# Designs tried in a protein design chat: VH-VL binders against Uncharacterized protein At4g14100. Part 13

Target 1, 181 residues: Uncharacterized protein At4g14100, of Arabidopsis thaliana (Mouse-ear cress) (q67yc9)
Amino acid sequence: DEPVPTPWPHQFHALMFMNYSGDLSMIDLWYDWTNGRNFNIIQEQLGGITYDLEWNNGTSFFYTLDESKSCRSGQLEVGILRPNWLDGAKYLGQQNVSGFLCNVWEKVDFIWYYEDVETKRPVQWIFYTGREAHIMTYEVGAVLEDEKWQAPVYCFNKEKKSLSTKGALSEFKGYKEKAAL

## First folded at step 18 (VH-VL)

Design w5 (from v2 with heavy chain S108T)
Fold by OpenDDE, fold request of step 22:
Structure w5 (fold): chain C 181 residues (1-181), chain A 125 residues (1-125), chain B 107 residues (1-107)
Amino acid sequence: as target 1 above (181 residues)
Amino acid sequence: QVQLVQSGAEVKKPGASVKLSCKASGYTFTEYYINWVRQAPGKGLEWIARINPSGGHTYYNEKFKGRATLTADKSTSTAYMQLSSLRSEDTAVYFCARDLKYGRWFGTPGAFDIWGQGTTVTVSS
Amino acid sequence: DIVMTQSPSSLSASVGDRVTITCQASQSVYSYVAWYQQKPGKAPKALIYGASTLQSGVPDRFTGSGSGTDFTLTISSLQPEDFADYFCQQRSNWPYTFGGGTKVEIK
């Protein structure tokens, strides 16, 4: 039998190095399926920090904490990635990546997923969009304090939400629909 | 009101350079890429380059062989494109257009959803 | 570069007609295709993204379909305001490339 991807732990913390055609960023990822929430703290190279807060009920916040106090928010039909979101992925065999022997799976039109054969840790994610994720750290069971899972007050400003979400949420929603398959 | 407003028409001689501007308003400038696309008279659309206004990262169509230079000023929410060594074939309407960086960090690019009104660049001897 | 072959280059239709425009990619672009409408003297307007997802604010008479190499934009019932140029775009590979365009004219 072919190996299957290891379902995500219900809670984990990961640091990721992102490369999108040379556009670099770091992501501090907190996945918390137990509490139905996901947090991506995105540091762009020589840029700002963006906070991507997602709830499994479909509520999402995308905001900054700088002087601009920018925030996009919306209600989507889908929630966060389920632990077994890679179900149905096609096994492509083993490949050495960054010094790690990995099992490789393809979820068509979404991702190539690289998992270390020995430790079952994710090593690399290559999205069909061209974005590459390099998993730098992977801490199973790590949980961010509840107090840090709160969007800023200005995210609840109706005027700002209406202005900043136009056009963006529809694209985001479309993507989530694909990811939920 | 989300919009991109571009600078006015330009008339240049071959060999000259032109610098176009694209001012964004009504949204957070750093949340979107700015793309530049041109359209020759009666012709289709051609993608030139993209800039990330947040950090200044740029990605170019190799066809332009370094003739295009993109910059962005976050303080004024303005993107710029300089095109050098102009040729008659560069005569076109030049558009700037935004492209969402993140819905999620997994996000799939959607479409250029907001465009500038275009800037006509005429290159003639 | 990926070539997007768009057809037809032009067509004549009447209000109420069903209009179909196709784009064929020189290689698979998966579902990373967008469609745009452009009226004379104006910038393109996004209609469809992800091959089949309707852009916000766009009437549902516009439908996108396809995956891989073959894509279709359909206008179920042409309205007076739909007479314009239409372009497909692949967003799978750098550089982004567009189809040659289709002019939808009044019959």
Scores: ipSAE 0.367, ipTM 0.797, lowest interface PAE 1.7, mean pLDDT 90
Fold by ESMFold2, fold request of step 22:
Structure w5 (fold): chain C 181 residues (1-181), chain A 125 residues (1-125), chain B 107 residues (1-107)
Amino acid sequence: as target 1 above (181 residues)
Amino acid sequence: QVQLVQSGAEVKKPGASVKLSCKASGYTFTEYYINWVRQAPGKGLEWIARINPSGGHTYYNEKFKGRATLTADKSTSTAYMQLSSLRSEDTAVYFCARDLKYGRWFGTPGAFDIWGQGTTVTVSS
Amino acid sequence: DIVMTQSPSSLSASVGDRVTITCQASQSVYSYVAWYQQKPGKAPKALIYGASTLQSGVPDRFTGSGSGTDFTLTISSLQPEDFADYFCQQRSNWPYTFGGGTKVEIK
């Protein structure tokens, strides 16, 4: 009798407003399970833009396009979130958020997930880090053009980065047993 | 050779202020938060505040709010902490330390992986 | 503030001994605990984050475990360079708080 979370569409775009204790950002999420790729474009309100480009083979890039031309790359043990990644999440009941009545689920060490009861769209994501995302727009079937998924050439340099693959994997600790590829 | 290099020791009188610096090198300054932590002689560690050097957003331990002010200068890759209205209990070693801002799905908190060498601040008794 | 209660406050051990240090949080901090080593006159050095993930360059005789409120750091075969102070830190809620420390001394 518990509601089940709606699997993610295979392709969508979401615009998110993120609040981390007053450190504000807008995020464009391009989810593309069909082509095995996921892009979070993080624009800090008072700062620059960080590009988080993730591939289903575990390749991960965090880069900028400003004059610093920074890139942190790694190879993770798990790929992008599968559409059904919320299956088995712990149901917490219903709450009103921003005029939506939402079903709420929890994935330990990751997220509290708020889904509109009526439309089944995501409304709010609260991450265990304390980051709170409001889903401003949700465009099912939207696809970002292929050329935009290309990491810049400096992501492939032989320079040593300060990020190890183990450090990046700890950031997905709550996924490790539950993520599917 | 990622480094955080801090300014030299300071001796101050009660009621004065001090401004400490923390110069980053060997990495992209805006990719990491800068935290300030202090350690009184023979005591544990106490977190003071954090700055996002990208836009200057700060979050302060309530104990230090109103006395501590964090700033960052992207052009010199330097973070600063000013502590005002000094008291004898502010005598401590002050460290700066970085932590990574983003990982997949914005990340989970890592450790402070690189620390400065510390700056001793002595407030006259 | 989340209180991190560390025990023991000090211990004496010999090279080769297994050493266990505990931290208890006053409320759940999930897995958001880091462990640090600090030698006299030096800055802390990160050992473990996320309760159990080893920091790069740290020997695997260090292990961390726990979630929620109870956490442990274990050194499986103590080496001469491991005599130091050890601190846990929670990173779940502001302010970030540290345990009171554990001094590991040569017996």
Scores: ipSAE 0.838, ipTM 0.887, lowest interface PAE 0.8, mean pLDDT 89
Fold by ESMFold2, look of step 18:
Structure w5 (fold): chain C 181 residues (1-181), chain A 125 residues (1-125), chain B 107 residues (1-107)
Amino acid sequence: as target 1 above (181 residues)
Amino acid sequence: QVQLVQSGAEVKKPGASVKLSCKASGYTFTEYYINWVRQAPGKGLEWIARINPSGGHTYYNEKFKGRATLTADKSTSTAYMQLSSLRSEDTAVYFCARDLKYGRWFGTPGAFDIWGQGTTVTVSS
Amino acid sequence: DIVMTQSPSSLSASVGDRVTITCQASQSVYSYVAWYQQKPGKAPKALIYGASTLQSGVPDRFTGSGSGTDFTLTISSLQPEDFADYFCQQRSNWPYTFGGGTKVEIK
């Protein structure tokens, strides 16, 4: 009787406006289940760009392309979100969000997810960290050119420029327990 | 070596202001938030505010809003906190501390993993 | 503001003892709790984040547990270097808040 969340299409691009208590960013999300990869390109308001590149074999990179040439890398036991990652989410009913009537689900300790009742497209999701993602565009079937998925060469050196690898690896581990369940 | 090195001790009169510095080294300065936390003698910890060094966005504990001002200089990898209208109860050790901005899928926040050594501010008449 | 109530405020223990420290949040903070150790005249050192995830370089005799409002830090076999103050912190809502601390002293 309860509506079920729509599985993510195997390939899509979304432009997201992210708001973390006034700390704003625009994010290009490229989801590509077919090729086992997921890419967030995070432009901070008046700030820099962080590239978040994730592979289904658990390889994870957070890097910049500016003068700092930074990269945090890690190997996780869990790949990218599967298309049906919302299976088992708790239905919370319907709410109006910015003029859209949405079905709302909660994935425990991860996200509140808002899906347009009529079109079945995501409208908003709010991470338990307090970050609010507003979906500005949603392009089903969009594919990013393969060359753009290549992490820079300094992600594969022994991270000679970065001493923060331990912190980055710990952050990935904590996320795994909540997102994969 | 990842570290945060803070400016030296300050002695101030009530009503004055103080500007504290926190210089980061050994990591990419814009990858982490910088938080400011204080500890009055023999007391617990009190969070003051946070800055995102990338774009300069700040968030303040309401208790300090209007008196505390956070800034960051990317060219020197240095964060600053200015505290105005000082009172005797502002006497404390002031720490800067970092926390990671982005993890996978914006997941659970980490701890403040690196702290500066602290700067003692004494406010006395 | 979310109040973090930490207990006990102090305790005395011997090397080898199992020590348990609790924190109670005034509302759910999910699993967004960190634990810190602080020695006199020093900055805090991170031990645990996400309620139960061990910070890198921290010995595995430290364990954290809990979700929602009730959280526990356990030291399974107390060592001489573990005599310190311990604080919990919630990172769920603004402003971030710390527990009042627990002083662990040698018997």
Scores: ipSAE 0.759, ipTM 0.863, lowest interface PAE 1.2, mean pLDDT 89
Fold by OpenDDE, look of step 18:
Structure w5 (fold): chain C 181 residues (1-181), chain A 125 residues (1-125), chain B 107 residues (1-107)
Amino acid sequence: as target 1 above (181 residues)
Amino acid sequence: QVQLVQSGAEVKKPGASVKLSCKASGYTFTEYYINWVRQAPGKGLEWIARINPSGGHTYYNEKFKGRATLTADKSTSTAYMQLSSLRSEDTAVYFCARDLKYGRWFGTPGAFDIWGQGTTVTVSS
Amino acid sequence: DIVMTQSPSSLSASVGDRVTITCQASQSVYSYVAWYQQKPGKAPKALIYGASTLQSGVPDRFTGSGSGTDFTLTISSLQPEDFADYFCQQRSNWPYTFGGGTKVEIK
């Protein structure tokens, strides 16, 4: 039998190095399926920090905490990735990636997923967008304190200029299909 | 309300340089890439380069490497493109256009959803 | 570079007609295709992205379909304001490339 991807822990923390055609960022990822939430804290190289706060009920926030106090929020029809979101992915065999022997799976039109054969830790994610994520740390069971999961008040203030996630909402229409959500 | 406003028309001699500006308003400047696209008279669209206004990272079409230089000023929400060693073939309308950087799980990229009105650059002897 | 072959280069149609424009990529671009409308003297306007996702504010008479190499933009019932040039774009590989364009003219 072909190996199957290891389902994600219901809670984990990961640091990722993201490369998008040389546009580099560090991503602080908090996955919390138990509480139905996902958090990407994105530090752009020599740039600012963007907070991508996702809820399994479809609510999503993209905001900054700098002086601009920017926020895009919207209601999506899709939630966060389920622990077994890679189920049904096509096994592509083993490859040595970044010095790790990995099993490789493909979710068509979404991602190539590289998992260390020995430890079953994710090693690399290559999105079809061309974004390459290198998993730098992987801490199973790690949980971000509840207070940190709160979008800032200006995300809820209609008087504050904010961008809608209509565009993003449209982008996510195919997300469920691609991610098998 | 969300818009990109570009600088005015330019007339240049061959070999000269031109610097175009693209001022963003109505949205957070750093949340989107700024792309530059040109269109020669009666012709199609050609992508030139992209800049991330947040950190200043740039990516160029190989065709324009060495001649095109993108910059961005966050304080004024303005993107710039300098094109040097101008040739007659560079005569075109030049557009800036924004491109969303982030989506859930870095999904399918959107379109260039907001464009500047374009800047006509004419290169002639 | 990925070549986007767009067809037809021009077509004549009447109000109410169904219009179909196609783009063929020289290699797979997955679903990373956008469609734009451009009127004379104006900047392109986004219609579709992700091959089939309607841009916000765009009428639903515009539909995009396809994946891999073959893509289609369809206007179900052409309106007076739809006479314009249309361009496809692939966003799968650098550099981004556009189709040659289709002029939709009034018959």
Scores: ipSAE 0.820, ipTM 0.914, lowest interface PAE 0.6, mean pLDDT 92

## First folded at step 20 (VH-VL)

Design z1 (from w2 with light chain S31N)
Fold by ESMFold2, look of step 21:
Structure z1 (fold): chain C 181 residues (1-181), chain A 125 residues (1-125), chain B 107 residues (1-107)
Amino acid sequence: as target 1 above (181 residues)
Amino acid sequence: QVQLVQSGAEVKKPGASVKLSCKASGYTFTEYYINWVRQAPGKGLEWIARINPSGGHTYYNEKFKGRATLTADKSTSTAYMQLSSLRSEDTAVYFCARDLKYGRWFGNPGAFDIWGQGTTVTVSS
Amino acid sequence: DIVMTQSPSSLSASVGDRVTITCQASQSVYNYVAWYQQKPGKAPKALIYGASTLQSGVPDRFTGSGSGTDFTLTISSLQPEDFADYFCQQRSNWPYTFGGGTKVEIK
C-alpha cells in the first residue's frame, strides 16, 4: 500500500538550485532517455560553468568552454539513469519540504528523493554527498537542440584516468548500485 | 603530470601571520577544490578549510574561523592560506590537497587524491 | 565534530602478515570514509575512498570495508614498503576529520 515513485519522463528540463554547505550553483538538467543522453550545465556562484555531458553508451565528458578549454573524458561501464531508476527505493513516509508535502524515498548510497504527493513532481534531491538540489522548474517534454549536445573537439584526445586501476566506474559506484538495470 | 607545489618553510614569532602558497599544474585549476590540512609534530591530521577556486567560495573549520583566510588566483593557478595570530601550537607541516568537485550525478567525490609536499611552519619565541 | 577513533595506535608485524586496522566514527558517516598511508617526512597518499574503493595505482592487497560507524583497512600480505602510518578520514560531515593514526612497524 505504500506509494510508488513516478518514473522519470523520457525527456525533460529542470532548473536546479544546488546548495553544498553554502557553495551554491544553478544547474540546467536536460534528461533525454529517447536519445540516450544527459546534460548537466553547472553555473557556480560568481564562478565558471562546467558542462557534464553523458551518453547511454557510457561516454562521459566534463568540460569548459572558456579560455581554459579543459575536458575530462572517459568510457564508463554504465549509461545514464533509466526512467525507472527509483524501482526498489526504500519508502520513508511523508515530509513537508519547502511548503510541499512530499513522499520520500531513499536509494542507498545515492540519494534521498522528495516527490510532491499532489503533482508527482520532484521537489528536492539530497545526495549522500551532502549536496541539496531544489527543483526550481520542471518542464516535461522539453528537448535541447541537437547542436548543443556536441562535446568540443578538445575532448577527443587520448587521456587516461590514473586514479583508478580496478574499474572504470569507481567514481560512479553509487549509480550502478542504485540504478534499476 | 598533476602536481601541487608549496612555498618554503617559515619561522615566525607568536602573534605574527604567515601566508602559504600552493601552485597547481597539470590539471584545470578550477575543476577541483583546494583543501588545507595541517599536521603538528608527532600528531595526526587536522582539516583547516577549503576553497572553490572557480568563484572563491570558502568553508572553514570552526577552530580556525577568524584566523585562517583562503584565496585563489586563477591567473597563476595558485591557492593561498593566511594564518594570523600565530601561537606555538600552530607549529606544524601545512599541506594543500585537492578533491574533485563533480562526478556523474554528484556522487562520492573520492579522497584527497593529490597533495602538496607540505610547508613547515615553526612558531617560537 | 565527528570523532574518528582508530585502533590500534601502533602494531608490529612481519612481511607476509595480515594486518587489520579499525576506525570507529562517533556517529554514522555512511560509507564516506577514506584511508591514507603516510611515510615520515612525506604527504599522505590516498589508498581507499568510499570505504572500499581502491585508488588508482594502489595494490589489491589493500582492502577497505565497513559502513555506518565501523570501518576496517586490511593488508592481506604485508610488504616492506607498507611499513608506514595509516589514517582514516570521514568525508560525510563538516568539518572533515581524521583518525589518530596507526603506526605499522617491522617486528
Scores: ipSAE 0.760, ipTM 0.860, lowest interface PAE 1.1, mean pLDDT 88
Fold by OpenDDE, look of step 20:
Structure z1 (fold): chain C 181 residues (1-181), chain A 125 residues (1-125), chain B 107 residues (1-107)
Amino acid sequence: as target 1 above (181 residues)
Amino acid sequence: QVQLVQSGAEVKKPGASVKLSCKASGYTFTEYYINWVRQAPGKGLEWIARINPSGGHTYYNEKFKGRATLTADKSTSTAYMQLSSLRSEDTAVYFCARDLKYGRWFGNPGAFDIWGQGTTVTVSS
Amino acid sequence: DIVMTQSPSSLSASVGDRVTITCQASQSVYNYVAWYQQKPGKAPKALIYGASTLQSGVPDRFTGSGSGTDFTLTISSLQPEDFADYFCQQRSNWPYTFGGGTKVEIK
């Protein structure tokens, strides 16, 4: 029988190094299925920090905490990735990646997923967008304080014409749908 | 409203350089990539390069490497493209266009959703 | 580079007609295809992204379909304002590349 991907822990923290054709970033990922929320804190190389706050009810916030106080929010038809979102992924065999022997799965039009054979930790995620995520740390059971999951007040200012109810966030619906199926 | 406003038409001689500007307004400048695309008279669209205004990272079409230089000024929300060693074949309308940087699970099929009005660059002896 | 072969290069149609434009990629680009409309002297306008998702504000008479290598833009009922040039774009691989364009003219 072919190996199956290890379902995600209901709660974990990961630090990732992201390479997008040389455009580098560090991503602080907090996954919290228990509370139906996911958080990507993205530090761009020599740039700013973007906060990607996702809720399982489909609500998403993209915001900054700098002087611009930028915020975009939207409602998607899908929530966060479920723990077993890799179910049905195609097994591609084993590969040595970054010094780790990995099982490799493909979720078509979404991701190539690399998992360490021995520890069952994610090692690398290659998105079909061309982004390559290197998992630098993986902490099962780690939880971010509830207070840190609050979008800034200016995200809720309906009078600001700059806030989008859907806008660009809807562009990612297809990827979530494919991952959730 | 969200818009990109480009600098005016340019007339240059072969071998010269040109620097075009693209000023963003109505949105947070650093949240989107700025792409440059050109269109020769009666021809299709050709992608030149992209810049991340946040950190300044650039990615170039190999065809333009060494001749095109992208920069961005966050304080003025303005992107620039310098093209050197101009040739007659560089005669075209040059567009800047924004491209979304981030989305859920880093997917971005997207499109260039906002364009500048274009800048005509004419290279003639 | 990925070549996007767009066809036809031009077509004549009447108001109310169904118009179909195709784009074939030299290799799979998954669903990373966008379609643009361009009118004379103007910048391109985004119509479709992700091969089949309608850009905000675009009329639903525009539809995109396809995956892999073969893509189609359809205008279900051509309107007077739809006479323009149309371009496909692949966004799967660097460098981004465009189709050669299709001119939709009035018959």
Scores: ipSAE 0.787, ipTM 0.902, lowest interface PAE 0.6, mean pLDDT 92

Design z4 (from w5 with heavy chain G107S)
Fold by OpenDDE, look of step 21:
Structure z4 (fold): chain C 181 residues (1-181), chain A 125 residues (1-125), chain B 107 residues (1-107)
Amino acid sequence: as target 1 above (181 residues)
Amino acid sequence: QVQLVQSGAEVKKPGASVKLSCKASGYTFTEYYINWVRQAPGKGLEWIARINPSGGHTYYNEKFKGRATLTADKSTSTAYMQLSSLRSEDTAVYFCARDLKYGRWFSTPGAFDIWGQGTTVTVSS
Amino acid sequence: DIVMTQSPSSLSASVGDRVTITCQASQSVYSYVAWYQQKPGKAPKALIYGASTLQSGVPDRFTGSGSGTDFTLTISSLQPEDFADYFCQQRSNWPYTFGGGTKVEIK
């Protein structure tokens, strides 16, 4: 039988290096299926920090903590990625990537997923959008303190909320739904 | 309201340079890429380049071979495009357009949802 | 560069007509296609993104479909305000590229 992707741990922390055609960022990823939440803290190269807070009930926040106090929020129909979201992915064989021997799977129109054969750790994610994520650290069982999972108060401003729901997060809905299948 | 307002029309000689501006308002400037697109008279749209106003990262269409230079001023929420070594073929309406910077690494790209009104650049002897 | 071949270059139609515009990509662009409307002297206006998702505020008579290389914009019942130029765009690969455009004219 062909190997299958290792389901995500219910809780883990990962530091990722993201390359989008030279637009680089570091992503501090906190995945917490147990508590139904996911957090991406994104440091843009020589830029600001963006917080992507996702709840399994579909609520999402994109915000900054700088003087702009920017926040986009919305309600999605789907939650965070389930631990076995890669189930059904097509196995492409083994490849040496970044010095790691990896099993490679493809989820059509979504991702090429590279997993270290030996340790079963994710190594690289190549998205069909051209984004390339390099997993720099992978800590199974790591949990972020509950206090740090709070969107700032200005995310709950009625005026800002109304503005946020009209445009930005609708794009996430369709893609995530497809990925969750 | 969310809008991009561009600088006025330009008339230049071949070999000259032009610098266009695009001022953003009504939204957080750093949350969107700014793209530059041109349209020659009676022709289609051509993507020139993109800048990330947050850090200043740029990506260019190789067709322009370094003639285009994008900059952004966060303090004024203004993006700029300088085009050098102008040719008659550069005669076009130049647009700036925003492109959402989504936080999720697997998000589907959206459309250029807000455009400037365009700036006409005429290059003639 | 990915070439977006848009067809037709122009068409004449009447109010109430069903209008179909197509774009064919030189290679797969998955679902990363946007459609724009442009009226004379104006900037393009986003209609569709992700091949099939309607941009906010756009009437539902506009529909986008397709994946891979073949995409379609459909106006189910053409309205007077819909006479304009239309462009497809691929967002899959750098550089972003547009179709050649389709002029929808009144018959």
Scores: ipSAE 0.768, ipTM 0.904, lowest interface PAE 0.6, mean pLDDT 92
Fold by ESMFold2, look of step 21:
Structure z4 (fold): chain C 181 residues (1-181), chain A 125 residues (1-125), chain B 107 residues (1-107)
Amino acid sequence: as target 1 above (181 residues)
Amino acid sequence: QVQLVQSGAEVKKPGASVKLSCKASGYTFTEYYINWVRQAPGKGLEWIARINPSGGHTYYNEKFKGRATLTADKSTSTAYMQLSSLRSEDTAVYFCARDLKYGRWFSTPGAFDIWGQGTTVTVSS
Amino acid sequence: DIVMTQSPSSLSASVGDRVTITCQASQSVYSYVAWYQQKPGKAPKALIYGASTLQSGVPDRFTGSGSGTDFTLTISSLQPEDFADYFCQQRSNWPYTFGGGTKVEIK
C-alpha cells in the first residue's frame, strides 16, 4: 500500500529557492499544461535574470531582457513535463524535510521528489546534478497572462539550433549544461 | 461494466454502529471519489461524506462528523462507511456514488454519474 | 451550508407537456449544478452536469440552464418514462447539498 505521488495540476505557480552548493537563486515556475507551456524565471542571488521558456511542441528559449539581449533557441523532441511525469517513480519511504513529513520518490538519473504527507504539496526536489529546489509557495490554478509568454524578437532567427535526445528523462538530465552551447 | 455494488440491508438498535461496503468494478478505483448519500423514507437526498480512495483523505458533512468514518481498501476496490451511535433518525437508504476526481482542468467535476443500488439501514428498538 | 430551493415541490402533467423545474441557491454556485432523476425504489440517475451539459445516454428533451443562483431543468416533451422525482445539486461549496425535490406525476 505504497503512497503514489500526486500528479501536477495543469496550471500552477510556484516560487522556488534553489541551492547548488551555496549558489543561490529564486525561480518563478509557471506551469501550464493546458496551453503546452512552462516558464522558469530565474533570479540569481544579487545577479541577473534568465528566462527559460519551454513549449510542448519542443520549442525552447533561454533568454535575458537586460542589455546583453542574449537568446539561445532550439527544437527539442520532448515537450514539457506531463502532469503524471512521476508515474513509475521508485518510492523511498518517508523523511522529515525542514519540519515537513514527506513521502519521497526517485526518478532514476533525474530527481528526488519530496511531497508533504498531509497536504500532498511538493516541498522539495533535488536534481541528480546536486541542485536542491525548495518550494516556497504553491499556487494551484494561478495563470500567467498570455502576453508574458512571448519570447523577445531576438530569439527568432533563421539559423536555429536543434537539441536532440531520445527519451523524456534524458533531455532533463543535464539539460541546462547542454543548452550553454 | 462500470458499477458500484453495496452490501445488504441492516437492522440495528439505537446506539449500535453499522459498517456498509461499496465495491467498485469496471474502472480504476483511485480515479474517482466515493461519496456517501442517504435518503430517509419519503425525504430528499443528504450528502454525508467523501473519501479519496487514492490517499484516504476524507471530508465530512458537519452533521455527521464524529459519527461517520469513511475508509477505502485499494486492493479490493471497496469503500466503507461506518456510522456509529445510531438513532431512529438514521433509518434511511444509504448510497455510495462516484465523483470524477478531476475533470477538464481537474477543477470542474461532473455529477455523481454512477450510484450503488443502495443499502437500507433500519434503526429500531 | 448552501440551501438549494426547488420549485415546485410537485406537479401534474400530461405526456407531451413542457415541464419546467427551478432551483435557487442561497448564494452563487457558479455553474456547478447537477440534475438527477429518481424513480421509486431506485438510485438517482444523473441528467445534467455543469448546469447545462447533458449526461451521456440522456435524451435531448432534457435541457438545463442557469448560472449563479438560478437554475432551470426543462423537459420539452414529457414522455411516460419521465414521471419521477427530480433533484438539483450544488457542487460549488462544501458540503454538497441537494434541492428538496420535485415530483412529476401523471395528470
Scores: ipSAE 0.008, ipTM 0.458, lowest interface PAE 12.4, mean pLDDT 82

